# VHH binders against q9fdx1: the designs that were tried, part 14

Target 1, 300 residues: q9fdx1
Amino acid sequence: MEEDGSDWGGLAPEILINIISRLTIQELWTGPMFVQKSWLTVCRDPYLWSIFDLEPWFDSYPESTHLWSPEFEQKVDLMLRSVVDWSEGGLTKIRVRHCSDHALSYAADRCPNLQVLAIRSSPNVTDASMTKIAFRCRSLKELDISYCHEISHDTLVMIGRNCPNLRILKRNLMDWSSRHIGSVPTEYLDACPQDGDTEADAIGKHMINLEHLEIQFSRLSVKGLASICEGCPKLEYLDLFGCVHLSSRDITSNVSRLKWLKEVKKPDVYVPRSGDVAQTERYGHWRLYDERFDIQAMRI
Below, E stands for the ipSAE of ESMFold2; O stands for the ipSAE of OpenDDE; V2 stands for 0.75 times the mean of E and O plus 0.25 times the DockQ between their complexes.

## First folded at step 4 (VHH)

Design X6f (framework vhh_6fv0_2; at its last look DockQ between E and O 0.05; V2 from the best seeds 0.00; counts 0 for: pae E 17.1 > 2, placed apart)
Fold by OpenDDE, look of step 5:
Structure X6f (fold): chain B 300 residues (1-300), chain A 126 residues (1-126)
Amino acid sequence: as target 1 above (300 residues)
Amino acid sequence: QVQLQESGGGLVQPGGSLRLSCAASGFTFSDYYMYWVRQAPEKGLEWVSTISSGGSSTYYKDSVKGRFTVSRDNAKNTLYLQMNSLKPEDAAQYYCAKDLFTEEWSQLYGSAFDIRGQGTQVTVSS
């Protein structure tokens, strides 16, 4: 290995890792990592890849049709797979959007220590990959499968049976066609799951340790809510926003059974029309939409 | 189909200059980091230079700093490498390479080489 004349070439890997750990990913990957082979090797050190979180970027990125494109999905899949490889089994948190079964299955097979999985808005994640997650990622504590319309109650059952440490479940559904017209494919919006009671039953029967549950815009009935409240006695947070089939009475009568409940979000559903000022407050997952957003501003 | 075509290589004396070009097609050129890499005989692929999608940021291997200049013309879908003060150790097959991801993602995830062209040969000999 010809000693690249770089001042860094003589440093021990441990020292390099320490230095690199202080750099942002942007600072690292835009150039320095390519300066010499040793840097590249260190940049791919498993130590650096215990967490893969793209949520900050998504939060700053406006909703657009291209995010729902196959091309974008492929990019996300490639990134996730690469990170999984680099982590060498040490990956504990995955927060992405728009991934597919391909990448998720790959991760499931190789991330036994996964504790957090957030894959919201992944239209091509199905029960196939999620079943693998359930069986192979048994340390799971947090699961966000919001806006994943191809995931069924069967997955919830499998997760409940195999992930006893699950404390947080987010299973929000999209019911905001008015807000996302032109951004989210209509076909996907229309494919929103409607089997709220079946999912609720799965949760109540199999997820006894849940502390945080979000099921926004679920079509569950009072029966479903009862199942959840009876089966999840440790619930501290319950989000029922947009659950239009639940009355105030239904909610009050059932949530009273939850001794540890700190907060409940009720179905005070105001569906803002396109152009309403109140749009930004309703759906926290899309909080930073700016019509003036220039993608060029994201460039280094 | 993504295509990269390098040109501009040749034989030059030590201390001489060459300007390499890379013509890109089949993708949105202006969205990607671009790279120059080289491979000398019996050596592995070596990174030479990186340029950001807009050309505002450039990076160089230490051994070529001050001698090489990377640039791009997004309107022409062309990447350039001006090589001055060439040394015998610069002799190699030079390739331009595309980043696997758009710049937006490369900033978050990291940069990676995707495809590269057939290369252009640079020979430095007295």
Scores: ipSAE 0.005, ipTM 0.240, lowest interface PAE 10.9, mean pLDDT 80
Fold by ESMFold2, look of step 5:
Structure X6f (fold): chain B 300 residues (1-300), chain A 126 residues (1-126)
Amino acid sequence: as target 1 above (300 residues)
Amino acid sequence: QVQLQESGGGLVQPGGSLRLSCAASGFTFSDYYMYWVRQAPEKGLEWVSTISSGGSSTYYKDSVKGRFTVSRDNAKNTLYLQMNSLKPEDAAQYYCAKDLFTEEWSQLYGSAFDIRGQGTQVTVSS
């Protein structure tokens, strides 16, 4: 039952995340110097650092107010900068949360082959670093800027104009999953962007090759939806959950023109009869739905 | 407190054999990948072998495959390395290493070697 021993000599996409483990080992393990020494052994393979993906860790880790602290943000920034250095320009995928403009600007200067950037829930990422990403990382194929409320439509314009290979955009504005309730700072929730039509227009005008779009809880009107459907004819997936200003008729009339569309998630803004809402609402006209419901059956 | 203690090194002639042991304590040994790494004077650490938490999967550096066998006894919290047909280039300080992460996480993202012992010296005379 012996496996191929060459697994540790190359191939990747294996990644080391020594810095993240510091939060779990400070009281259990002897000093970070041994962790740093072990990291040096793995750095010899430049292909090992083509992917830096923390989403499985975030999905498994209990949400807490510490994740929104400046101290945690600095740790994420440190890890990202370290991986950027070790990749020597070979980093193609970054998936993190709670990073800042500092780390993203650093990555933009050094990772021209970046294809995937996901930075969910990063309140200190602004158009400044995202503009640099747009100009320097022109091979970008997937962008997730969900819950990044300091990013404006200017980023969407810059990305659309400079990244012609973009096929996937995620720009969800609220994260009401049961994992995150109560841990998100109130002032951050109050900063949520309210001008959905300006962002929708940027998408429609500049992202002709888009195949997958998520804009949950956007306040776009039917005018914004029309702009997207006219400007993004290759869409295969469209997520409009929580888009309260769109009626079923608005959606049906506009998406019928999209020849490649395989799935639409429509707005669902009422309380189920059973009263099984899993989360308190931030805005009184929105409700979370239990995943046991068929979303399409709840369109009435 | 996590402890790793290596033993079983020594002086051997080329073609000889040694069996290294690593006694582990202070953590749930059966939850982790374990590793053997080595370091020659004035050189960096070099990965030698890996064994899964249950012992069912083993991995080796190409230069030692077929000569070295890694094993573990989870009831005794002990890791072993059987080294046969030793060559002068195998001479090094040998360390066992615990993964910083449980096996589930390491399978997704690779490993970070946590070396805590003093190691055990393997010397192969000419």
Scores: ipSAE 0.000, ipTM 0.125, lowest interface PAE 17.1, mean pLDDT 73
Fold by ESMFold2-Fast, scan of step 4:
Structure X6f (fold): chain B 300 residues (1-300), chain A 126 residues (1-126)
Amino acid sequence: as target 1 above (300 residues)
Amino acid sequence: QVQLQESGGGLVQPGGSLRLSCAASGFTFSDYYMYWVRQAPEKGLEWVSTISSGGSSTYYKDSVKGRFTVSRDNAKNTLYLQMNSLKPEDAAQYYCAKDLFTEEWSQLYGSAFDIRGQGTQVTVSS
């Protein structure tokens, strides 16, 4: 990599910050940072580091066993810690995967204005760092803890009690009964939470301003669904895909009390026919599909 | 904590040679691309050379190709720059820099210089 012949390094800092602040972190790292010390200084400006979003990178990168290694987790943690330092407390949005309690505890102590936190597929994030997030990041509006199997209902209680502006929660679980990606460790899949109703009760009791909820493949029963629908009257979007213990009747009767509901995604589970009973030992091969259940499609 | 300590600079006549060293600590040295960058008075930071984490790939600024050689000793956490046939335009403060991300991430997002040391001064004059 040789020095580009570009004129970027000659721009005034205010213009540079304006341009760079409009780039994703992926775009930022692929070019401008090599040019000049003034450019590097601007790239470390705390104003630039209000958002740290790695989701586009993970969307473009194929799944591999390496992503689930301790070595990769440490690299993500070091990157997140560095961005936290450069932000000087200014981070408002973090979207990463495969981080741990270590980096999240560091961020919780230093980023009190955090509004969006997404830590999908982070098997070594536990209630320890999430409790700290709850107490220190009280402005939180969006939380995505999908596929984080060491996080329990205690986190949901603490977030709900301490983050009154939470509007979006994504607590999707992996489909244990369906086909698995071979790169995901079996130990991680085995740790999948089975405590659907306790989590649903925590949401219904403590997250009263919730507008968007995703709980794909939750094991909640009709009692848990009732708790959510009674406790979260502002819900506009509810994703119940893969929730195998809920019937369409259970869903219809409970969501009828949600005056603002615009869309609900139903479980849409394939039920094996009598002829398929001989294949019950091959549960991982059962097919699931998605069906959008919008408000116009409801009988009531 | 990350520390980088440059040494080996000095005054040399045109055509002379110097060997710069950078002692690294506080991080897993073998996981990172390393760089040599320089800054002349009243000038911006200029990239000079890159070496991959394992040392098998090296890159150079066109004006120093054939004259400078970058190398590393991962067992000693040390980066080197052998500078031959020095010219007056090579006079600058030389810094070693760690990539901000490990090699796996820098390959996808590109690289940026993490400069921690005070550098080592290279002066070329008679």
Scores: ipSAE 0.000, ipTM 0.225, lowest interface PAE 12.0, mean pLDDT 75
ESMFold2 (binder alone), look of step 5: mean pLDDT 83; pTM 0.826

Design X6n (framework vhh_7nfr_2)
Fold by ESMFold2-Fast, scan of step 4:
Structure X6n (fold): chain B 300 residues (1-300), chain A 126 residues (1-126)
Amino acid sequence: as target 1 above (300 residues)
Amino acid sequence: QVQLQESGGGLVQPGGSLRLSCAASGFTFSDYAMSWVRQAPGEGREWVSSISGSGGSTYYADSVKGRFTIARDNVKNTLYLLMDSLKSDDTAVYYCAKDLFTEEWSQLYGSAFDIWGQGTQVTVSS
């Protein structure tokens, strides 16, 4: 009646490694890694842990309130800390969401060869852990801190000064691709940084080798854009979607100096200026240029 | 050795009912959540329903809510799926699946399903 079921802990290590290498990231998350001592020994093989990337899982999982819970954050933190240990310092890429300062500080102290860090939608990551990343992970090439509202311009200064190989920065402030903003806590949305020019100046002054920049929904002015275009001459991609204080004319005049620029994504939102407001009210309608926007949820 | 043996499928007319059974052996049945997964001709696998090890919690795909009932008998090591008001789009091979982990671990780290049987064919047609 009470007999052990067939499990993966009883297999030879070579067979377990072959099975684990064929699992999806979701299956690896839910698989035998954490159940038995034999699996823990196999999972401590550094060959399994140069990359920890949960983005495919998040892309396949519907946005929900559960993802913003302390319980989910704790789960992500525990997974990340475990992978850091199993990598034996060999982690080069981390892409997670909803982690905290605790797990990132742990990773910063132990993964000096980190080249890619993406921590989208991590509201409890602050400048404290990001400063450690800047000082410890000097080989960083790609940073995605989109929707991380407790991170400030101080992180951008520290990363720029200490990570000379940084080529890709994603600092998007609002996830408008998700139309279900009701799943995101209102306190988190209200914490969205408002000083775009301070962040733009940090980027322009300290990230001279940047090739790809996304700053969707930044409140930067033409002065901030000028700082970026002057300081980042190697830019090939610039995403300014939702940057409501920039006109198409402002963008065209400033990006003309970027000789390697291949693509610029403009704000694509209609925001009437004070002189245009009376004209628009006279003739009737507010319009969005990007029809994907939910006008009832628009926060600009 | 884990074994899951499905039975109870067959041909039924729209609006009819069927009861599927899955006989489990080779593991402590009550320690694991159990699920039904189906695969229609030419399509991928679709999760249908799950039941906790104790039977205290049940979960259903939106397509079957109100029509299907999942149940288990931990003394007989048997999982059931009671299917009422069957529709043509319920036509599929139905597989009995065991979670890889006990409930304690699957609740913390998520779940994946083992499918050990050949399945049982359900055909809904006039």
Scores: ipSAE 0.000, ipTM 0.109, lowest interface PAE 18.4, mean pLDDT 73

Design X7f (framework vhh_6fv0_2)
Fold by ESMFold2-Fast, scan of step 4:
Structure X7f (fold): chain B 300 residues (1-300), chain A 126 residues (1-126)
Amino acid sequence: as target 1 above (300 residues)
Amino acid sequence: QVQLQESGGGLVQPGGSLRLSCAASGFTFSDYYMYWVRQAPEKGLEWVSTISSGGSSTYYKDSVKGRFTVSRDNAKNTLYLQMNSLKPEDAAQYYCAKDTYTEEWNQLWGSAFDIRGQGTQVTVSS
């Protein structure tokens, strides 16, 4: 049989660490020192594993259905578990995608000083591991659970009660950017939460120190928005893009109580989709346009 | 299809030299990191050298530094390994390997590269 390179012995960790160090944005790991020293020893230094951030890699990677496979999830889980072990409890920031409850539970038990957790597009993360994060990682300051459809209102309540320093929450339900349209399996889209007001109430009642909130495509009503604006007086940034049940009047009326608010992103224009045309979009029959780029382009 | 064909191995005495070649086809050679790996009898696969897609960065196993030189000719789709001052411990089947994906760290978990060729045998005897 042909050798496919899938089963590597003791040399594979050395090559993997070399490549990972380049892709994890730690420039200090790519220097000439690695040529003369043990790559394995340098890369496994626990102080170098305070941050594990793969978002720049995912932003540059061509989106594909492969990212949503069980095989890819298993690889992410194995890597996250390895980094947790190498960090010796020192991880303060984790930004990954497509992980599961298994690896996240492992991290929760071993990384009590976690301050930043981003697990975007992780369809197999549920309230089970997130409840554990809430109880174990009480220093959490930033949480990004965008496109994680198995996470419910219960996680928001538990995070809000147990993580008093939470300043940034991203709970976006649809990625409307052109780079990701058409690659998300229908089964994950069908699991999209419908309980916008229940989630808004959890945020408003329990996340009093919040400064940055993104809830794009939430189904919240004016009541939910009122709960957030009443309960989160320190908000400086509020992103309501795609929140179809909110009018501009409702938004301006409710955000008037937010004394520190610097920016609010409104729902913008709804455009219905034609059913007869072959489409690559898998985000339902309605499309929303983002006007933010035009505003930024005019300011420079 | 992707093909990698190694050549240049043989029998040499300790202190001798050999130049290995790897002819690549079926992919855009200039876009990929390339590797030399070896397997000695009764041992697992062992990484020997890495060369970046443009050839500007090279890396070596500590035991071969100063003796081995990796290079590439992107116009000819060919990878080379110049081996000087060969030692008995260097005797092995040598394989060239293509990086699986240049931007996919996850695709490298468990393999880091793709071996397609038969390899070339290097024997060092006194």
Scores: ipSAE 0.000, ipTM 0.153, lowest interface PAE 13.1, mean pLDDT 73

Design X7n (framework vhh_7nfr_2)
Fold by ESMFold2-Fast, scan of step 4:
Structure X7n (fold): chain B 300 residues (1-300), chain A 126 residues (1-126)
Amino acid sequence: as target 1 above (300 residues)
Amino acid sequence: QVQLQESGGGLVQPGGSLRLSCAASGFTFSDYAMSWVRQAPGEGREWVSSISGSGGSTYYADSVKGRFTIARDNVKNTLYLLMDSLKSDDTAVYYCAKDTYTEEWNQLWGSAFDIWGQGTQVTVSS
């Protein structure tokens, strides 16, 4: 059955994203945009839109100030809302960046079978839309809210209480990779949550079935770690990279109760302390290291 | 007020030819890409062809490529679809549609066409 609408409609989201990732935003807007609009008019089969994943595009597109603009956020929001409509409630996986409460609230109301939500680097997503996700998307299995500084421990409580199948949580606070350091707005960095123990307590009390946890650069203390290790006995992977308040002894002591733990990343962080105070406070002068445990060594 | 008015449809034998016209008013015609979309009885809408604002770029659905030609006259504010070697499968109501190719790319996933004409019936009978 080779109809014209079928040929245009046969462009899988993976192919469209692959095309987008080869073009600059300017090229997409001024030239190929016209052709893609025509293609998308015929690509309205809901089964094409069970997954909406922009991570490959973001991985190929260099970090820039433009990505943090209100204009770019509106572009992502409109794309997400359109895909929600085309899916006719069939979306099971959403992986985007720089979206807002507006688009997420829209998705929460219309996509009850959502299993995976990743919204990395979305500074205008708050507990308001995430509370709707918690109440309406009860089949949620994976949540990545890394670098979303307006989301609080209240979201973690609501997700934990309402999404019993949650197995993967990524709540990383800082992306220290070299490509992000120079272009991330300072007001966004300054909004980084400092109350690690409150978030750790919420995870430990409400996310009993968690198997994978990432909380890089959390300010949690040994008390927060103890809460997680007591409350999440099924943990197989724990990433504590950049958690400066935890010692190796604190980690080893607390993770020893996790019978199925396969890997833990330790928070080892080096700060050059010799020389000018201004040098130690400058972005990019930090040295970050990770360390992995052998599960057999941890049990002994 | 933005208006699109199609004309030129009718009954034609297989292998015949028709020329559809769409008169546009109420906007700067040359600033916008224009498209032809058809709807066969009992079927959904199917995109047929598009032309850029300048007329420098044309795009066709595979089923009509080589048989149909889209053209525009920016002085007369008129869009055309020249249809050759018509087949029974071309039987549909043909709609003229205004696209906003100068929009932000955030419209890529959303609205492709913001203004539609009333349509003109094309019937290809054996």
Scores: ipSAE 0.000, ipTM 0.121, lowest interface PAE 13.3, mean pLDDT 73

Design X8f (framework vhh_6fv0_2)
Fold by ESMFold2-Fast, scan of step 4:
Structure X8f (fold): chain B 300 residues (1-300), chain A 126 residues (1-126)
Amino acid sequence: as target 1 above (300 residues)
Amino acid sequence: QVQLQESGGGLVQPGGSLRLSCAASGFTFSDYWMYWVRQAPEKGLEWVSTISSGGSSTYYKDSVKGRFTVSRDNAKNTLYLQMNSLKPEDAAQYYCAKDLGTEEWSQLYGSAFDIRGQGTQVTVSS
């Protein structure tokens, strides 16, 4: 038998995800990463590596934010770099969490046919690697940069200018997995850096083919919303949850021009005075940001 | 010193069965994931099967799935591979390998499995 011949019907990324998803927390830190490394060592056929998607595993793990550490980031970066090498430029989809500029810069230089990039909760990804993605990966159709606080509006300008086929953008600031409605501490929102209207303008001016947009907890005003609605006439889905500067009236008046719009999620968030202790446990992605910047004072 | 000693190989007709064993010493066997890998003449190492430290999770190369079964006896520090319905394509030197360990991740990245034994030869011919 040829080493890879009879096994080409199986998807190597699916086997890897299946292995990782069955592991206990102790097995995750001791055995599974080396099972993955050993698997990657023997599976070198570029045909098997058109897709690298760890999102199903992360979705099955309820507290993905608690997985981030410098050591875990290094392991994700090493996995991604391996798959980039083994794909021989054939990667079309990457969905990972907790990676850094090092692995993304490596992928940008080697994977020109990338169509889907999701890098949720990657606090050490900056405009440096994302600019390379924009310039080199011009076939990009889907981008998820949710909970990536070092990425700025410059990335959105570059992606919009260089990736004319972009259809899906997810730029969410907070992972709100709670059933609580209407209360987010002001201090938490103030510490999440996002240039709402500048980002909205970049989207509206450069991302004319968007069909799906998520910008949860954006600080955009009615002017930014108007820019998006004028510039993105193909929008079918718009998620404005947590956008505290937008009223229901502002949203209704602006989205009326979007003839293909099927769903809009409204802000439905009241920001109370600082001191809401019940909110602190929801903000895992914020804890990553705080740790990186040594911000100590968000205790309510 | 880590030692792995494979046994149970031999000559078998197509459709036959063999049971391979790997006797482990020099480390806490119950703490480590274990692998079976094989190498046909003048080919690279090919992963065959994996078993978790407690034995609850097992994984197989697609071409051997349903024919091979990996198991372990942590009380005896022994790893097993039951091979049924053997095909000519299964002929190879078979090795067991322990997981590389966390501190070796970056240093041994992209390297072959940590193979310590001489392996056991499986020949399938009629």
Scores: ipSAE 0.000, ipTM 0.148, lowest interface PAE 15.1, mean pLDDT 72

Design X8n (framework vhh_7nfr_2)
Fold by ESMFold2-Fast, scan of step 4:
Order: structure tokens, then C-alpha cells, then sequence
Structure X8n (fold): chain B 300 residues (1-300), chain A 126 residues (1-126)
């Protein structure tokens, strides 16, 4: 009969998202106080909310166009705002998807000690809330804004200038996961940013302490790569997968100056299926790269 | 977990023939374009051939056209490369590669692939 007691610390995010995902916005707001108070008492312990990480849930959740709906975004926003309140300013890590400027602005004002922010696949996050994160959350060490097409180079400038401890940036532009392709609305895919060099220049000029950079499917040129390699001498990991405008020679030449570099992922082949056959063959002949390239073999 | 296992390589004399196989598991094989890629000693990787998920479309590098045939068996989840009239220049490690996107994705947005297999060595002795 005597038990050690139930540990709710690891279960609270899963309980919260399971409840919120099953209820409508109206039900979340007007649900019976009697039932809500019993689990809210457990979930309102600020100790439980130094970290709010939903990535494991999204990895296990069935693929659906509903994840891209305004209703689902409102549920994520409500959940994030609630966790911000329950943390009493103690939140240090946030990893969510499909949130908006509303919840991020709320978090920026109330979580000054935020060190990790990941907001993958959040199409309604813009420079407005991200600029606020930059000014308010100066302790930021890790930022993942992958698949966030409304964020521009202005966010990278502001984050770089105001978050001197930033070590990890993930700015991947395309989710190449075959499991999710059919569920992503075409309009969000079409909004993919096209200006790689402006973003690369912002990174190189303002993120001098960066150790880990992912910019998959960036359209940066050799000039943009040169800016990054000149400006970020502490880089240990560089992911250039899908960066179709970079040659192996350009990469080798520019990364040779990065004395701490442990791993670089090359662009690999990006072959247009509807393209000219002769051009596809020529591209395949000389643009095929091994993304598992050994950094020790790269240095002469 | 995606797994690709190449086999069928070996030592062959110029003008000879080999059949390479790639056993695939961990994904719905028929939904993906598949490719063969090779790497000669001291050289970079070179694309050799690609085949659509259904097998209805095939593409070949100019260096192998008329000599190599790519094929697949979607019941056995196996990709093949039938190599005829082998030349010393065909000496390389041959790798099996899976498209990262499904056939529907590749049709709309193009394709990219990584080298998922460990490779099989083909040596054409002169």
C-alpha cells in the first residue's frame, strides 16, 4: 500500500496537451471549475514549469491538416500562455509548434531567463514577437525558428545584437520529412524565404559566438557562406543540406578557416523532377555531395 | 528506421557484367524514387541512375547510357542495377539512395537524397 508517491513533473506537459487537444476553445474557457481545479492544482506548481517541451508529443501525434488550423494555433497559444503564468517567470526552455505572435509576446514579457526557444512550423510568428524576444530574453542560448516563413533577417539582426550568449541557431527552411508532406498546406510552402545572403550576412555580422548552425535549403551564395565563416569563428557544426547554390569547392575553401569545426553537412543533390533531363544528369554528375563529410579530410 | 543494404559487387574483367541489388526496409518502398550513386577511388560521388516509385520512369548518366539498366521489384522491396559492357572507369563503390520526399512531394518540389547504404565495391580490372 505504501507508495513513493506519483511524480507529476514529467507528466504535466503530456496531461495538459492531451486535455487541451481534446477540448474546443470555448470548453477550455468555460469548462467545469470542479474538474479543472483538481488537475490545475497539480499543474500550477511553478517547479514543474522551468521547461515546457512539446516536441515528443508532436513526434507521436497523427499527421493532420488540423495542426495548421487557426483553432489548433489558439489551443497552443492558450497552453503556452497558461504555462508562462504557472511558471511565475521561471520558464527557461520552450519547445512548441504552431504558436503565434500573441503567445510569444506574452512569454517575452514574462520569461526574462529564457535560454532555449524552439517554435518550429509556426507560420504566424513574425518579426514583431521575435524582436520582443530579442529585447526581453537576453540570456537566449538556443533558437530554433525552422519552417517559420514570416520571420525575416531583421529577427536575426535583433537576436544577434541582443543575445550575446546565442550558441545554437536552427533556421531550416524546408521540412523534408516524408511523413508530413501531405499534411502541410501549399500556401505555407510557397511562403518560403528566398533571400539567403541577407540572412547569412546578419548571422555573420551579429552572431559571433555561434557554435551550431543549421540553414537547410537556404538560397545563400558563396558570399553568404563567406560572411558566416568570417563572422562565426567558433562554429563546431554547420548544416548546409539543400543549399543548392554552394559548390563543394566553395564550402571547402570557406570552412578551412573554422579551426573548431567538427562536422559540416554538405548540400547533397537537389534534383528537379520536372526539369530538363540533360540538365538533371549534369547536375547529378557534379553536384552530388556526401553530407557525412569528415572535417579532418577537408583540411589540407 | 530506414535501412538499405547493397550487394552484388566484385571483381570483373573489362566487357563483363554484374547485377547489383539493394534490399530496402523501414519505409514503403513503392512510394519513393530510388537512385544509384558511385564513388571512384580518390574522386567525388557521381550520380548513376534513378527510377520512379512505380518503375515507369528511369534516368541515366551519359557515361552509363546503353550499358546500365535500373530496375526495381516492389514486392521484394529490392532495387537493381544491371551493368553490361563494364569499363575500367566503372570501378567504384556503388551506393543505394532513397529520395527524402514521397513521389507526390518530388513531383511538386523536386527531389533530394542522401546515401543511406554502406555500398558495394565494383572493380573492373584492366
Amino acid sequence: as target 1 above (300 residues)
Amino acid sequence: QVQLQESGGGLVQPGGSLRLSCAASGFTFSDYWMSWVRQAPGEGREWVSSISGSGGSTYYADSVKGRFTIARDNVKNTLYLLMDSLKSDDTAVYYCAKDLGTEEWSQLYGSAFDIWGQGTQVTVSS
Scores: ipSAE 0.000, ipTM 0.220, lowest interface PAE 14.5, mean pLDDT 75

